# Miniprotein binders against q96jn8r1131to1294, part 102

Target 1, 164 residues: q96jn8r1131to1294
Amino acid sequence: TLEFLENHGKNILLSNGNRTATRVASYNQGIVVINQPLVPQLLVQVRIDFLNRQWTSSLVLGVITCAPERLNFPASACALKRAAWLLRGRGVFHNGLKICEKFGPNLDTCPEGTILGLRLDSSGGLHLHVNGVDQGVAVPDVPQPCHALVDLYGQCEQVTIVNP
Short names: E, the ipSAE of ESMFold2; O, the ipSAE of OpenDDE; V2, 0.75 times the mean of E and O plus 0.25 times the DockQ between their complexes.

## First folded at step 10 (miniprotein)

Design ce41 (at its last look DockQ between E and O 0.85; V2 from the best seeds 0.00; counts 0 for: pae E 7.8 > 1.5)
Fold by OpenDDE base, look of step 16:
Structure ce41 (fold): chain B 164 residues (1-164), chain A 82 residues (1-82)
Amino acid sequence: as target 1 above (164 residues)
Amino acid sequence: SEEEKRIEELLEKIKELLEEAKRLAEEGDPEKAKELLFEAIRLIRELFEIARKLGNEELLKLARELIYEAYEILKEVEEKLK
């Protein structure tokens, strides 16, 4: 069963069997990591449950290849400088470095109810899914094992892991 | 084949872009180098897609090498842009 790890950002409250993450304070300190590493060809999805419009920007989605249980989370995923491949806005980032300017839809403008998915293909390509639609390969080759990461940042105050 | 021709074109252009990006970074134009690297990464991504489509493991390996080279150069360029 997929759930968020107990090791998470300081402003996160887990509920619903650790399948729901809620950022209960401020606009940051909201990183969560899914417990099981990504398995090729299997889709992992989270739903945006609640957006607080008083903030700007929104969630960051991606993967990490370090041990999540030992990770000291920074205030935002953007500050991860190792073992991180992230989707923010329309950009793709590796260890804080932008490696793609425009990819898929703008995550900052996804409405509540949007279901975002990550899937590794057989060749290590990381795919983004939006409401079940494959947006293509965000990262051509991701090291394995890797864990899905969600940063409840800015507007995004709650997400829930959902089954495909 | 059509795919083989495209692969050849991609490889040639990617190598050209990476080499030029390195040169520009060394010559003090990291901004332009960054632009070339982004283009190279885009083309390498296409190379991955073709490789996957064809099930060409050797091409996948080559694409992997190229993408990591691009990332490393880009990292260096970004440091110069700070």
Scores: ipSAE 0.017, ipTM 0.273, lowest interface PAE 7.7, mean pLDDT 90
Fold by ESMFold2-Fast, scan of step 10:
Structure ce41 (fold): chain B 164 residues (1-164), chain A 82 residues (1-82)
Amino acid sequence: as target 1 above (164 residues)
Amino acid sequence: SEEEKRIEELLEKIKELLEEAKRLAEEGDPEKAKELLFEAIRLIRELFEIARKLGNEELLKLARELIYEAYEILKEVEEKLK
């Protein structure tokens, strides 16, 4: 069963059997990681439950290739300088470096109820799924093992892991 | 074959773009270098798709080497644009 790891950003509260993550303070310190490696064909999905529109930007989604169980998370996922592949807004980032300018929908404008998914294909390509629709390959080759990460940044204050 | 021709075209263009981007970054035109790097990355992504379709492990390895080279140059360029 997929769950968020107990090691998470300091503003996170886990509930619903560690399947719901809520950011209870500020706009940052909201990184959560899925408890199992993202193996090929595993589709990890989260639903946006609550948006606080006092903030401008919203959640970040992606993978890290380092072990997450004892990682000291920065305030924002985009501050990760090693082993990180992230989707923010319409950009794709590797260790803070924007490597693609426009990919998929703008994550800053996805409404409550949107289901966002991550999946590796058999060649290590990382796919973004939005409401069940494969957006294509966001990152062409991700080293393994890797772990799915969600940063409840800005507007996004709650997400829940959902089954396909 | 059609794929062989496309691979040759991609490899030649990618290498030209990476060489020119590195030269421009060193000679003080990092904005132009960045533009060429995004074009190189677009072509390298196409190379990955062809390699996957063909199941060509050597081409996948080459595409991986090229894209990380592009990322390294892009990192240097972004540092200069600060």
Scores: ipSAE 0.530, ipTM 0.808, lowest interface PAE 1.9, mean pLDDT 88
Fold by ESMFold2, look of step 16:
Structure ce41 (fold): chain B 164 residues (1-164), chain A 82 residues (1-82)
Amino acid sequence: as target 1 above (164 residues)
Amino acid sequence: SEEEKRIEELLEKIKELLEEAKRLAEEGDPEKAKELLFEAIRLIRELFEIARKLGNEELLKLARELIYEAYEILKEVEEKLK
């Protein structure tokens, strides 16, 4: 089954069979990674469970291509400068460089209950799903293997892995 | 075919956008250059979609070269906007 890896951000508490991640302090140190690499047949979905609207920014979704089991995660996914493709707000970022201004919905405004999904297509395109609807290819050429990442940043205090 | 006609249109427009973006970056309008680069990147994404649909490995390689060219120009533009 899909679970969050035991190697995660300092402020994360895993529960619910390691399928729920909660940020229990501060606004950062909330990076989690899914325990299996993405493959074309795998749709990784998380539900936004709890938001704290005092913050203006919210969760980040994306992938990394470095093996995550022993990585030293930064305080925020935005500090990943190597082998990372991230969706933040409406932007898409590669190694800290914004490569698309506007893709999919604004993650900073997604409400509690939103289900966000990531999958690869057969050519290495990274797709975002929102509440079951494919938003298209955010990143056209992701090397494999790659690993799904969620940063419980700012507003986002809890997410849970859900089945498609 | 419709795909072949679209591919030619995309390649022509992508080249134009990348050339103009590079010119604007050099002439001191990096914000406009950035706008053109994001449009080019959107079109290159469409090129990837067509190439994947057709199973066309040579077109995938070309699209990869174009997207990394766009990233390099964008990196230069972002340095100027700092």
Scores: ipSAE 0.014, ipTM 0.410, lowest interface PAE 7.8, mean pLDDT 87
ESMFold2 (binder alone), look of step 16: mean pLDDT 86; pTM 0.843

Design ce42
Fold by ESMFold2-Fast, scan of step 10:
Structure ce42 (fold): chain B 164 residues (1-164), chain A 82 residues (1-82)
Amino acid sequence: as target 1 above (164 residues)
Amino acid sequence: SEEEKRIEELLEKIKELLEEAKRLAEEGDPEKAKELLFEAIRLIRELFEIARKLGNEELLKLARELMYEAYEILKEVEEKLK
């Protein structure tokens, strides 16, 4: 059963059996992590439930390769300097370093109802799925084990885990 | 084969780009070094795709080594661009 971990950013409230994450304050402190490793072929999906257009940037998603259960989360995922591969806007980032300038759709412009997915292939490639469509390999080789992370940053104030 | 020829072309070009990027980073052209590094990374991504398609573990290992070498040079370049 896929759930968000109880260890999360301080502005997060979990509901719906830990399947819905809501950021209840500000624009940051909104990191959540899926409760089990992203093993090959497992498709982890979240739906964007609510966007607050007061803010300009939106959610970040990706993976971390450190143990998340007791991790002290920074204010934003982009501040992770170790063990992180993130998709933000159109960029792909490794530990704060932009390693790809344009990949997939712009995450800052995805509307409410968009379903975003992460999946590892058998060779360690990290795939982004958007509304069921595989966008291709965002990161060609992710160390394992790794854990799916969503940062409810800026506009994105609520997401819900959805089944494939 | 066509794939073997493409692998050879990719490896030669990737190594040229990484060497030139390192040289430019050292010689004070970090903006150009960054351009070459993103080009190298794109080619290394293609190398991963070919390795994956072929199930070639040796090529996957090589692509991984080249990618982390590119990240290391890129990190140095970004520090100079601060």
Scores: ipSAE 0.486, ipTM 0.795, lowest interface PAE 2.3, mean pLDDT 89

Design ce43
Fold by ESMFold2-Fast, scan of step 10:
Structure ce43 (fold): chain B 164 residues (1-164), chain A 82 residues (1-82)
Amino acid sequence: as target 1 above (164 residues)
Amino acid sequence: SEEEKRIEELLEKIKELLEEAKRLAEEGDPEKAKELLFEAIRLIRELFEIARKLGNEELLKLARELFYEAYEILKEVEEKLK
């Protein structure tokens, strides 16, 4: 059973059996992490439930390679300078370093109802799925164990874990 | 095969981009080096997809090596742009 961990950003409220995360204040402090390691073949999916278009940028997804249960999360996932591989807008970032500017669709423009997925292939490559469509390898060799992370930043105020 | 031809094209272009990025970084043009590194990493990601599809362990290792080479150059370039 996939759930969001109780260790999360301070503006997050979990509901629906810890499968829905809502950011209840501001535009930041909205990091959530899936309760199980992202193992090869596991597809973790979240649906965008609610967007507040008064903000410009939107959610960030990715993986962290440190144990999430005791992490002191920063205000934004992009402030993670260690053990983080992130997708923001059309960019791919490792520990704050942008390694790609034009990967997949622009995450800042995905509408409500979009289903975003993360999956490791058998060789450790991290894939982004958008509405069931594999966007390809965003990160070629993710260290394990790793954990799926969603940052409800800016426009994105609610996501729900959905099963494949 | 079509895949073999594409692999050869990717490897040639990746090599070219990484060599040029190193030169530009040394010559004090980190902005251009960064652009070439982004393109190299895009091509390396394609190489990973092909290697995975073919189950080619040697190609996966090579793609991984190329990625870490690009990544190290990119870190150096980014420090210069601070």
Scores: ipSAE 0.218, ipTM 0.622, lowest interface PAE 4.4, mean pLDDT 86

Design ce44
Fold by ESMFold2-Fast, scan of step 10:
Structure ce44 (fold): chain B 164 residues (1-164), chain A 82 residues (1-82)
Amino acid sequence: as target 1 above (164 residues)
Amino acid sequence: SEEEKRIEELLEKIKELLEEAKRLAEEGDPEKAKELLFEAIRLIRELFEIARKLGNEELLKLARELLFEAYEILKEVEEKLK
């Protein structure tokens, strides 16, 4: 059973059996992590439930390779300088370094109802899925173990874990 | 095979892009170097996909080495762009 960890950004409220994350204040401090490692072929999916269009940028998705249970999260996932691979807008970032200019759809423009998925293939490739469609390999060789992370930044104020 | 030909094309182009990116970074054109590195990484990603499809562990290892090299050059380029 997939849930968000109780360790999360300070502006997050978990509900629905820890399957829904809501950012209740500001635009930041919204990092949540899935409770199980992203093992090969496991598809972790979240649905965008609510967007606040007063903000210009939106959610960030990715993986971290450090243990998340007691991690002190920064205000934004993009401030993570170690052990992080993130999808933001159309870019792919490794520890703050942009490693891909354009990948998949622009995450800043995905509407409410969009289902975003992360999956690790058998060779360590990290895939993004959008509404059930594999967008391809965003990061070709992620170290394991790794953990799926969602940053409810800016516009994105609520996400819910959904089953495939 | 078509796959073997594609691998050869990818390897030649990736090596060419990485060498040119190093040259441009040294000669003071880090923005152009960055563009070439993004293209190299895109081609390396394709190389990973072919290696996975074929179950070719040697090619996977080579793709990892090329990716590491690309990231190191990109890191140096980004430092110059600060």
Scores: ipSAE 0.145, ipTM 0.578, lowest interface PAE 5.2, mean pLDDT 86

Design ce45
Fold by ESMFold2-Fast, scan of step 10:
Structure ce45 (fold): chain B 164 residues (1-164), chain A 82 residues (1-82)
Amino acid sequence: as target 1 above (164 residues)
Amino acid sequence: SEEEKRIEELLEKIKELLEEAKRLAEEGDPEKAKELLFEAIRLIRELFEIARKLGNEELLKLARELLREAYEILKEVEEKLK
């Protein structure tokens, strides 16, 4: 069963059998990681449960290729300078470099109830799924092993893992 | 084959874009270099898709090398934009 790891950002509270992550303070320190490596064809999905429109930007979604169990997470996922591929707004970022400007929908405007998914294809291509629809390859070649990461940044204060 | 022709077109265009991006970065136009790099990366993504469909491991390796080169040039460009 998919769960969020107990190692997470300091503002996170896990509930619902570690399948729901809530950011209980501020706008940052909200990184969570899935407990199993993202292996090819595994679709990891989270639902946006609650948006606090006091903040402007919203969640970041992606993968890291370092071991997450004892990683000291930075305040935001965008501060990761190595081993990270992230989707933020409409951009795709690798270790802080924007490598694509207009990919998929704008994550800063996805409403409550949106289901966001990450999946690797057989060649290491990272796909974003939005409400069950494959948006295509965001990153063509992700090294393995890798782990799915969600940063409950800004507006996004709660997400829940949902099964396909 | 039609696929071989497309691969050749992609490789030629990717090489041109990467070389032009390097020149523009050196010449002092990092903004345009960045746009060409985004275009190169888009074409490299297509090359990965073709390699995957063909099961062509050598083409997949080449696509990875081109992507690595594109990222390195992009990193240099971003440093100049600081």
Scores: ipSAE 0.231, ipTM 0.645, lowest interface PAE 4.5, mean pLDDT 87

Design ce46
Fold by ESMFold2-Fast, scan of step 10:
Structure ce46 (fold): chain B 164 residues (1-164), chain A 82 residues (1-82)
Amino acid sequence: as target 1 above (164 residues)
Amino acid sequence: SEEEKRIEELLEKIKELLEEAKRLAEEGDPEKAKELLFEAIRLIRELFEIARKLGNEELLKLARELLHEAYEILKEVEEKLK
């Protein structure tokens, strides 16, 4: 079964058998990583449980290709300058570089109850799924091994891993 | 075939966009270069999808090379836009 790693941002509290992540303070320091590598065809999904509308931006999703077990997490995923592919708002970013301006729905406006998924296809293409709908290839060639990452940034204060 | 014609169209357009983006980045129009790079990356994404469907390993390798070239030019552009 899929779980969040015990190595996470300092403002995170894990519960529900490490399947629920709650950011308990501020707006940042909320990075969590899935315990298993994102292998082709594995669909990793999280549900947005709680949004705090005092903040303007919301969660970030993506993958990292560095070992996550002992990584010192920065305050936000967008500060990762190496080995990171991230979806934030409507953009796709590689190591802080915006590589696509409008991909999928705006993640800053997804309501509570939205289920967001990440999946690699057989050729290493990274797909975003929103409420079960494949948005297409956000990143065409992700190196392996890679690990699914969620940054509970801004509005998003709680997510839970859900089965397909 | 339809796929072969689309691959040729994609490759020609991608190469034109990357060459023009590189030129514009060097000549001091990084905003326009960035627009062209986003379009190139979109077309490269389509090239990956076609290569995958066809099981064409040579085309997958070429698509990776084009993607990494696009990322390097985009990195240079973003440094100039700071």
Scores: ipSAE 0.014, ipTM 0.521, lowest interface PAE 7.4, mean pLDDT 87

Design ce47
Fold by ESMFold2-Fast, scan of step 10:
Parts: sequence; structure tokens; C-alpha cells
Structure ce47 (fold): chain B 164 residues (1-164), chain A 82 residues (1-82)
Amino acid sequence: as target 1 above (164 residues)
Amino acid sequence: SEEEKRIEELLEKIKELLEEAKRLAEEGDPEKAKELLFEAIRLIRELFEIARKLGNEELLKLARELLYEAWEILKEVEEKLK
């Protein structure tokens, strides 16, 4: 069963059997990580439950290749300069370096109810799924093992893990 | 086949873009180098999709090597754009 790890950003509260993450303060310190490695064939999905539109940017999602259980998370996933592949807005980032300008929908404008998914294909390609639709390969060669990460940044104050 | 021709076209264009981006980065045009690197990475992603569809492990390895080369050049370019 998929859950968010108990190790998470300082502003996160887990509920619903660790399947719902809520950011209870500010706009940052909202990183959560799935409790199982993202292995090929595993589709990890989260639903955007609540957006606070006083902020301009929204959630970031992606993968990290370091062990997350005791990691000291930075204030924002974008501050990760090692072992991180992230989708933010329409950009794809590797360790803070933008490697694609326009991929998938603009994550800053996805409405409440949007289901976002991450999946590895058999060759290590990281795919983004939006409302069940594969957006294609965002990152073609992610090292394994890796772990799915969601940063409840800015507008995005709550997400819930959704089974396929 | 049509896919074999596309692979050849992709490899030629990727190589051209990476060589030109490296030259531009050294000659002091990092903004243009970055544009060419983004195009190269887009073509490399397409190469991965074709290799995956064909189950071609040698092509997957080549695409990975090209991606690592592109990322190394991009790191140098981004350092100059700070």
C-alpha cells in the first residue's frame, strides 16, 4: 500500500492513513516522499485537493535517488542540488539545472481535482501522467533506485494518494 | 525502414547541435548554446522513445551517452549565465 513517509517537510501534516498530506503553514517546507521506491510498472498518483490562490507558484513533483527516510529536507524541492529530477511549471530540472523548457501542462495552473502521476518505464524513462493521460518521457534516463517526491509549494496545500 | 532513417537523422542532428553548442559556449554566446542544448535534449528524448519501442539496447546506451554529454555542456553554459 502506498503512503507518504513519516519523514517530511516541517509544515506537513499527514492524515487519512498517511495518504493525505496537508501543508498547514506558510508557502514552503512542504516536501513529501512516497514510502516505496518508484520501480518500473508502479504508477504513483496524487490528486490536488486544495489550492490557496494567494500564492503564484504551485506544486512540484519528481524523483530523488538518495534514501529519503532520514533526509533533512530543504525548504523547497528546487533547492535540492543533488540526486533530484523535478517538474516545476512547464520546466524539467536535474539538480537545479533546467533541461527542458516546455513539458506537459503548466503545473502552476492545474486545478483542484487534477490527478498527477509518475511512472518509470523499463528503460528508466520518467513519465508524467495527467488525469490518466501519459504526457510522455520527461526524463529519459533516471538512475535507480529512485523515490517519488511531491513538494506542496505555494498554491498547493493538500494532496491525496490515489490508487490506479 | 522509416524508423531506421529517423534514427540516422536524429543522430546526425544531435551530434551537430552538441558540437555547435560547445563551440558557442566557449566563444561567449551561452544563451544561444542553451537553446541548441534544449533542442538536442528534445531529439535525444525522441531517440530514447524509438530505442524503447524497438527494444534496442545498443541504441539506449548511445542515447544515454548523448544525454550525459548534453548535460555536461549545459552545466558549463549555466555557470556562465550566472
Scores: ipSAE 0.073, ipTM 0.541, lowest interface PAE 6.1, mean pLDDT 87

Design ce48
Fold by ESMFold2-Fast, scan of step 10:
Structure ce48 (fold): chain B 164 residues (1-164), chain A 82 residues (1-82)
Amino acid sequence: as target 1 above (164 residues)
Amino acid sequence: SEEEKRIEELLEKIKELLEEAKRLAEEGDPEKAKELLFEAIRLIRELFEIARKLGNEELLKLARELLYEAFEILKEVEEKLK
């Protein structure tokens, strides 16, 4: 069963059998990681449950290729300088470096109820799914093993893991 | 084959884009260099897809090398844009 790891950002509270993550303070310290490696064809999905319009930017999602269980998370996922492949706004980032612009929808504007998914294809490509629709390959060659990461940054204060 | 011809076309374009990006970064046009690097990365992405389809391990290695070369140039360009 997919769950968020007990190791998470300081502002996160897990509930619903560790399948719902809520950021309870501020705008940052909201990183959560899925408890199982993202293996090819596994579709990991989260639903945006609550947005706070006090903030302007929103959630970040992607993968890390380091072991997450004892990782000391930075305040935001975009501060990760090693082993990170992230989607923020319309950008794709590798270790803080923007490597693609205008990929998929703008994550800063996705409404409550949006379901966001991550999947590796058989060629090692990382795909973003939005409300069941494959947006294509965001990253062509993700090292394995890797782990799905969600940063409840800014507007996004709650997400829940949903089954395909 | 059609794939072999496409690989040659991609490699030529990628190398041209990476060399031109280096030149523009040195000559003080980092915005243009960044544009060319994003295009190079798009073409490298296509090269990965072809390499995996063919099971060509040497081409996968080359695509990976080109990708990380593009990242290194892009990092230098972003530093100049600060």
Scores: ipSAE 0.245, ipTM 0.685, lowest interface PAE 4.1, mean pLDDT 87

Design ce49
Fold by ESMFold2-Fast, scan of step 10:
Structure ce49 (fold): chain B 164 residues (1-164), chain A 82 residues (1-82)
Amino acid sequence: as target 1 above (164 residues)
Amino acid sequence: SEEEKRIEELLEKIKELLEEAKRLAEEGDPEKAKELLFEAIRLIRELFEIARKLGNEELLKLARELLYEAYYILKEVEEKLK
């Protein structure tokens, strides 16, 4: 079954059988990673449970291609300079470089209850799903193996893994 | 076929955009270079979609090579916009 790894950002508390991640302090140090690689056609989904609108930006979603079990996470996913493809706001980023300016909905404005999904297609294209709707290919070519990552940054203080 | 024609059009335009972006980056217009690179990346994404639909492994490899060339140039442009 899908769970968040016990290696995570220092402000994270896992609960609900490691399927719920809560950021308990500040606005950062909230990176969590799914426990198994994204294999083609596996849809990994998280629901936004709680937003704190004291902060301006919200969660970041994406993949890393390095082994996550022993990774020392930076304060935010945007600080990852290698092996990372991230969606933040409407942008797509590779190792801190913005590679697409407008993709899908603005992640900074998704309300509580939104279900966000990541899926690889058979050609290595990374898809974003929003409330069950495929937004298309966010990243056309992701090396494997890769792991789904969520950064509970800013407004987003809690997410839960949900089944399709 | 119509898709073969589209592939040829995409490859010509991508090549043109990447070459012009390199030139502009070297000759002092990195902001314009960045605009051209985003357009090139958009067209490369379309090339990936066509290659996937056709199951064309050689075209997928070419699209990947073009994509990482665009990323390399974009990184250099962003350094100049520092």
Scores: ipSAE 0.397, ipTM 0.763, lowest interface PAE 2.7, mean pLDDT 88

Design ce5
Fold by ESMFold2-Fast, scan of step 10:
Structure ce5 (fold): chain B 164 residues (1-164), chain A 82 residues (1-82)
Amino acid sequence: as target 1 above (164 residues)
Amino acid sequence: SEEEKRIEELLEKIKELLEEAKRLAEEGDPEKAKKLLFEAIRLIRELFEIARKLGNEELLKLARELLYEAYEILKEVEEKLK
C-alpha cells in the first residue's frame, strides 16, 4: 500500500497509517515522499485537506531521482539543486531551473478538497492530474527510478494519500 | 508521410531556435534568448509525442539530446540574468 516515508521534513507529523501528512509549524520543512517508486501506470494521488491563508504560496509536487529513505531534506523542495523535477505555482522546474512557464492550473490557488495526482506514461512522461483530469505532460522524459514528492509549503498544512 | 513531414518541420525549427538563442545570449540579449528557448522546448515536447506514437527509438534519442542541449543553453542564459 502507498504511504509516506518515515524520512520527512522536520515539521511533518504522519498519521492515519502514514497516509496523512500534517505540517505542524511555520511554513516550510514540510517535504514528504511516497514509499514506492513511481512506475509507469501508477497514479499517486494526494488530497489537500487544510489550507492556511496566512501564507501566499502553496504546495509543490514532483519527483526526485535519488534514493529518499535517508535523504537530508532542505527547508523547501525548491532548494533541491540535483535530481529534482518540480511543479510550483504554474511553473515546471528541473534542479531549480524553470523549464516551462504556465503549465496547468496555478497550484497556489487550488482549494481544500483538490486531488492532485502524478503519473508516468509508458514512455517516461510525467503527468499532472487535477481532480481526475489529466493536465498533460509536465516533463517529457523523467529518468528512472524516481519517487513522488510533495512539499507542504506555505498555505498547504495537510494532505492525505487517496486511492483512484 | 504526414508524420515524416511534421518531424522535418519540427527539427528545422528547433535547430533555428536553438542557434538564434545561442547568438542572442552571446550578443547580450538573454531575455530574448530565454523566450526562444521556451519555444524550442515546446516544439521538442511535440517531437517526443510523435516519437512515442511511432515507437521510434532513434527519434526519442534525438529528442532527448535536443532537450538537454536546450537546458544547457537555458542554464547559461539564467546565469547571465543573475
Scores: ipSAE 0.344, ipTM 0.727, lowest interface PAE 3.2, mean pLDDT 88

Design ce50
Fold by ESMFold2-Fast, scan of step 10:
Structure ce50 (fold): chain B 164 residues (1-164), chain A 82 residues (1-82)
Amino acid sequence: as target 1 above (164 residues)
Amino acid sequence: SEEEKRIEELLEKIKELLEEAKRLAEEGDPEKAKELLFEAIRLIRELFEIARKLGNEELLKLARELLYEAYWILKEVEEKLK
C-alpha cells in the first residue's frame, strides 16, 4: 500500500493511514515522500484536496534519488542540493536549474480535485499524469532507485494518495 | 483601458516580488527578501486603492490574498533575522 513516509517536512500532519498530508502552518516545510521507490510502470497519484488561494505559487512534485527515510528536508523542494528533478509551475528543474519550460499544465493553477500522477516508463522517462492524462516525458533517464516527492508549497495545503 | 493596464502591471510586479522574496527567504538572504516584501506591500496598497475606486470585489479579494501572503513571508523572514 502506498503511504507517505513518516519522515516529512516540519509543517506536515499525516492522517488517513498516512495517505493524506496536510500542511498546518506557513507556506513551506511541506515536503512528503512516498514510502516505496518509484519502479517502472508504478503510477503514484495524489489528489489536491485543499488550496489556500492567498499564496501565489502552489505544489511542486517530482523525484529524488537519495534515500528519504532519514533525510533532513529543506524549507522547500527547490532548495534540495542533490539529485532532485522537480515540476514547478510549468517548469522542470534539476537541483534548482530550470531544464525545461512550459511542460504540462501550470501546477500553480490546478484546482482542488485535480489528480496528479508520476510514473517511470521502461526507458527511465519520468511522466506526469493529470486527471488520468499522460502529459509526456518531463525528464528522460531518471537514475534509479528514485522516490516520488510532493512539496505542499504555497496554495496547496492538503493532498491525498489515490489509487489508479 | 489605462486602469486595466495598470492592474495587469501591478499584478505582474507583485507576483514577481513575492516569488523572489520566498526564494530569498528560503535561500538565506532574508535582508533582501524583506526589501522586496516592502516593495510588494506598497504595490498591493495601490491595487487596493484601484479596486476600491472601481468597486471590484474580485480585485479586492485578490489584493487581500496578496497582502496576507506578503505578511506570512515577512513573518518567516523576521524569524530568520533573529
Scores: ipSAE 0.000, ipTM 0.229, lowest interface PAE 19.9, mean pLDDT 85

Design ce51
Fold by ESMFold2-Fast, scan of step 10:
Structure ce51 (fold): chain B 164 residues (1-164), chain A 82 residues (1-82)
Amino acid sequence: as target 1 above (164 residues)
Amino acid sequence: SEEEKRIEELLEKIKELLEEAKRLAEEGDPEKAKELLFEAIRLIRELFEIARKLGNEELLKLARELLYEAYRILKEVEEKLK
């Protein structure tokens, strides 16, 4: 079964059998990682449970290719300068470099109840799914192994892993 | 044959965009270079789709090389825009 790793940002509290992540303070220090590598055919999905409009931007979703179990997470996923491919707002970022300006819906405006998914195709293409709809290939070639990451940044204070 | 023609068109345009972006990055027009690089990356994405459909490992390798070259130039451009 899919769970969030016990290694996470310092403001995270895990509950519901490590399937729900809540950011309990501030706007940052909210990175969580899925406990299994993102292998082809695996669709990892999280539901946005709670948004706090006190903050401007919202969650970041993506993959890292470094081993997550002992990783010291930065305050935000966007501070990762190595081994990271991230979706933030409408942008796609590789190690802090914006590699696509407009991909999929704006993640800063997704409402509570939105289900966001990540999937690798057989060819290393990283797909974003929104409410069951494949948005296409966000990154055409992700090295393996890689691990799905969610940054409960800004507005997004709670997510829950959901099965397909 | 149709795929072969499209591959040739994509490769020609991608290489043209990357060379022009590299020139503009060096000559002090990084904003225009960035625009060309995003277009190159879009076309490289199409090249990946075709390569995968065909199971063409050599074309996949070439698409990957072009992608990372575009990323290298884009990083140089972003550093100039800071």
Scores: ipSAE 0.378, ipTM 0.744, lowest interface PAE 2.8, mean pLDDT 88

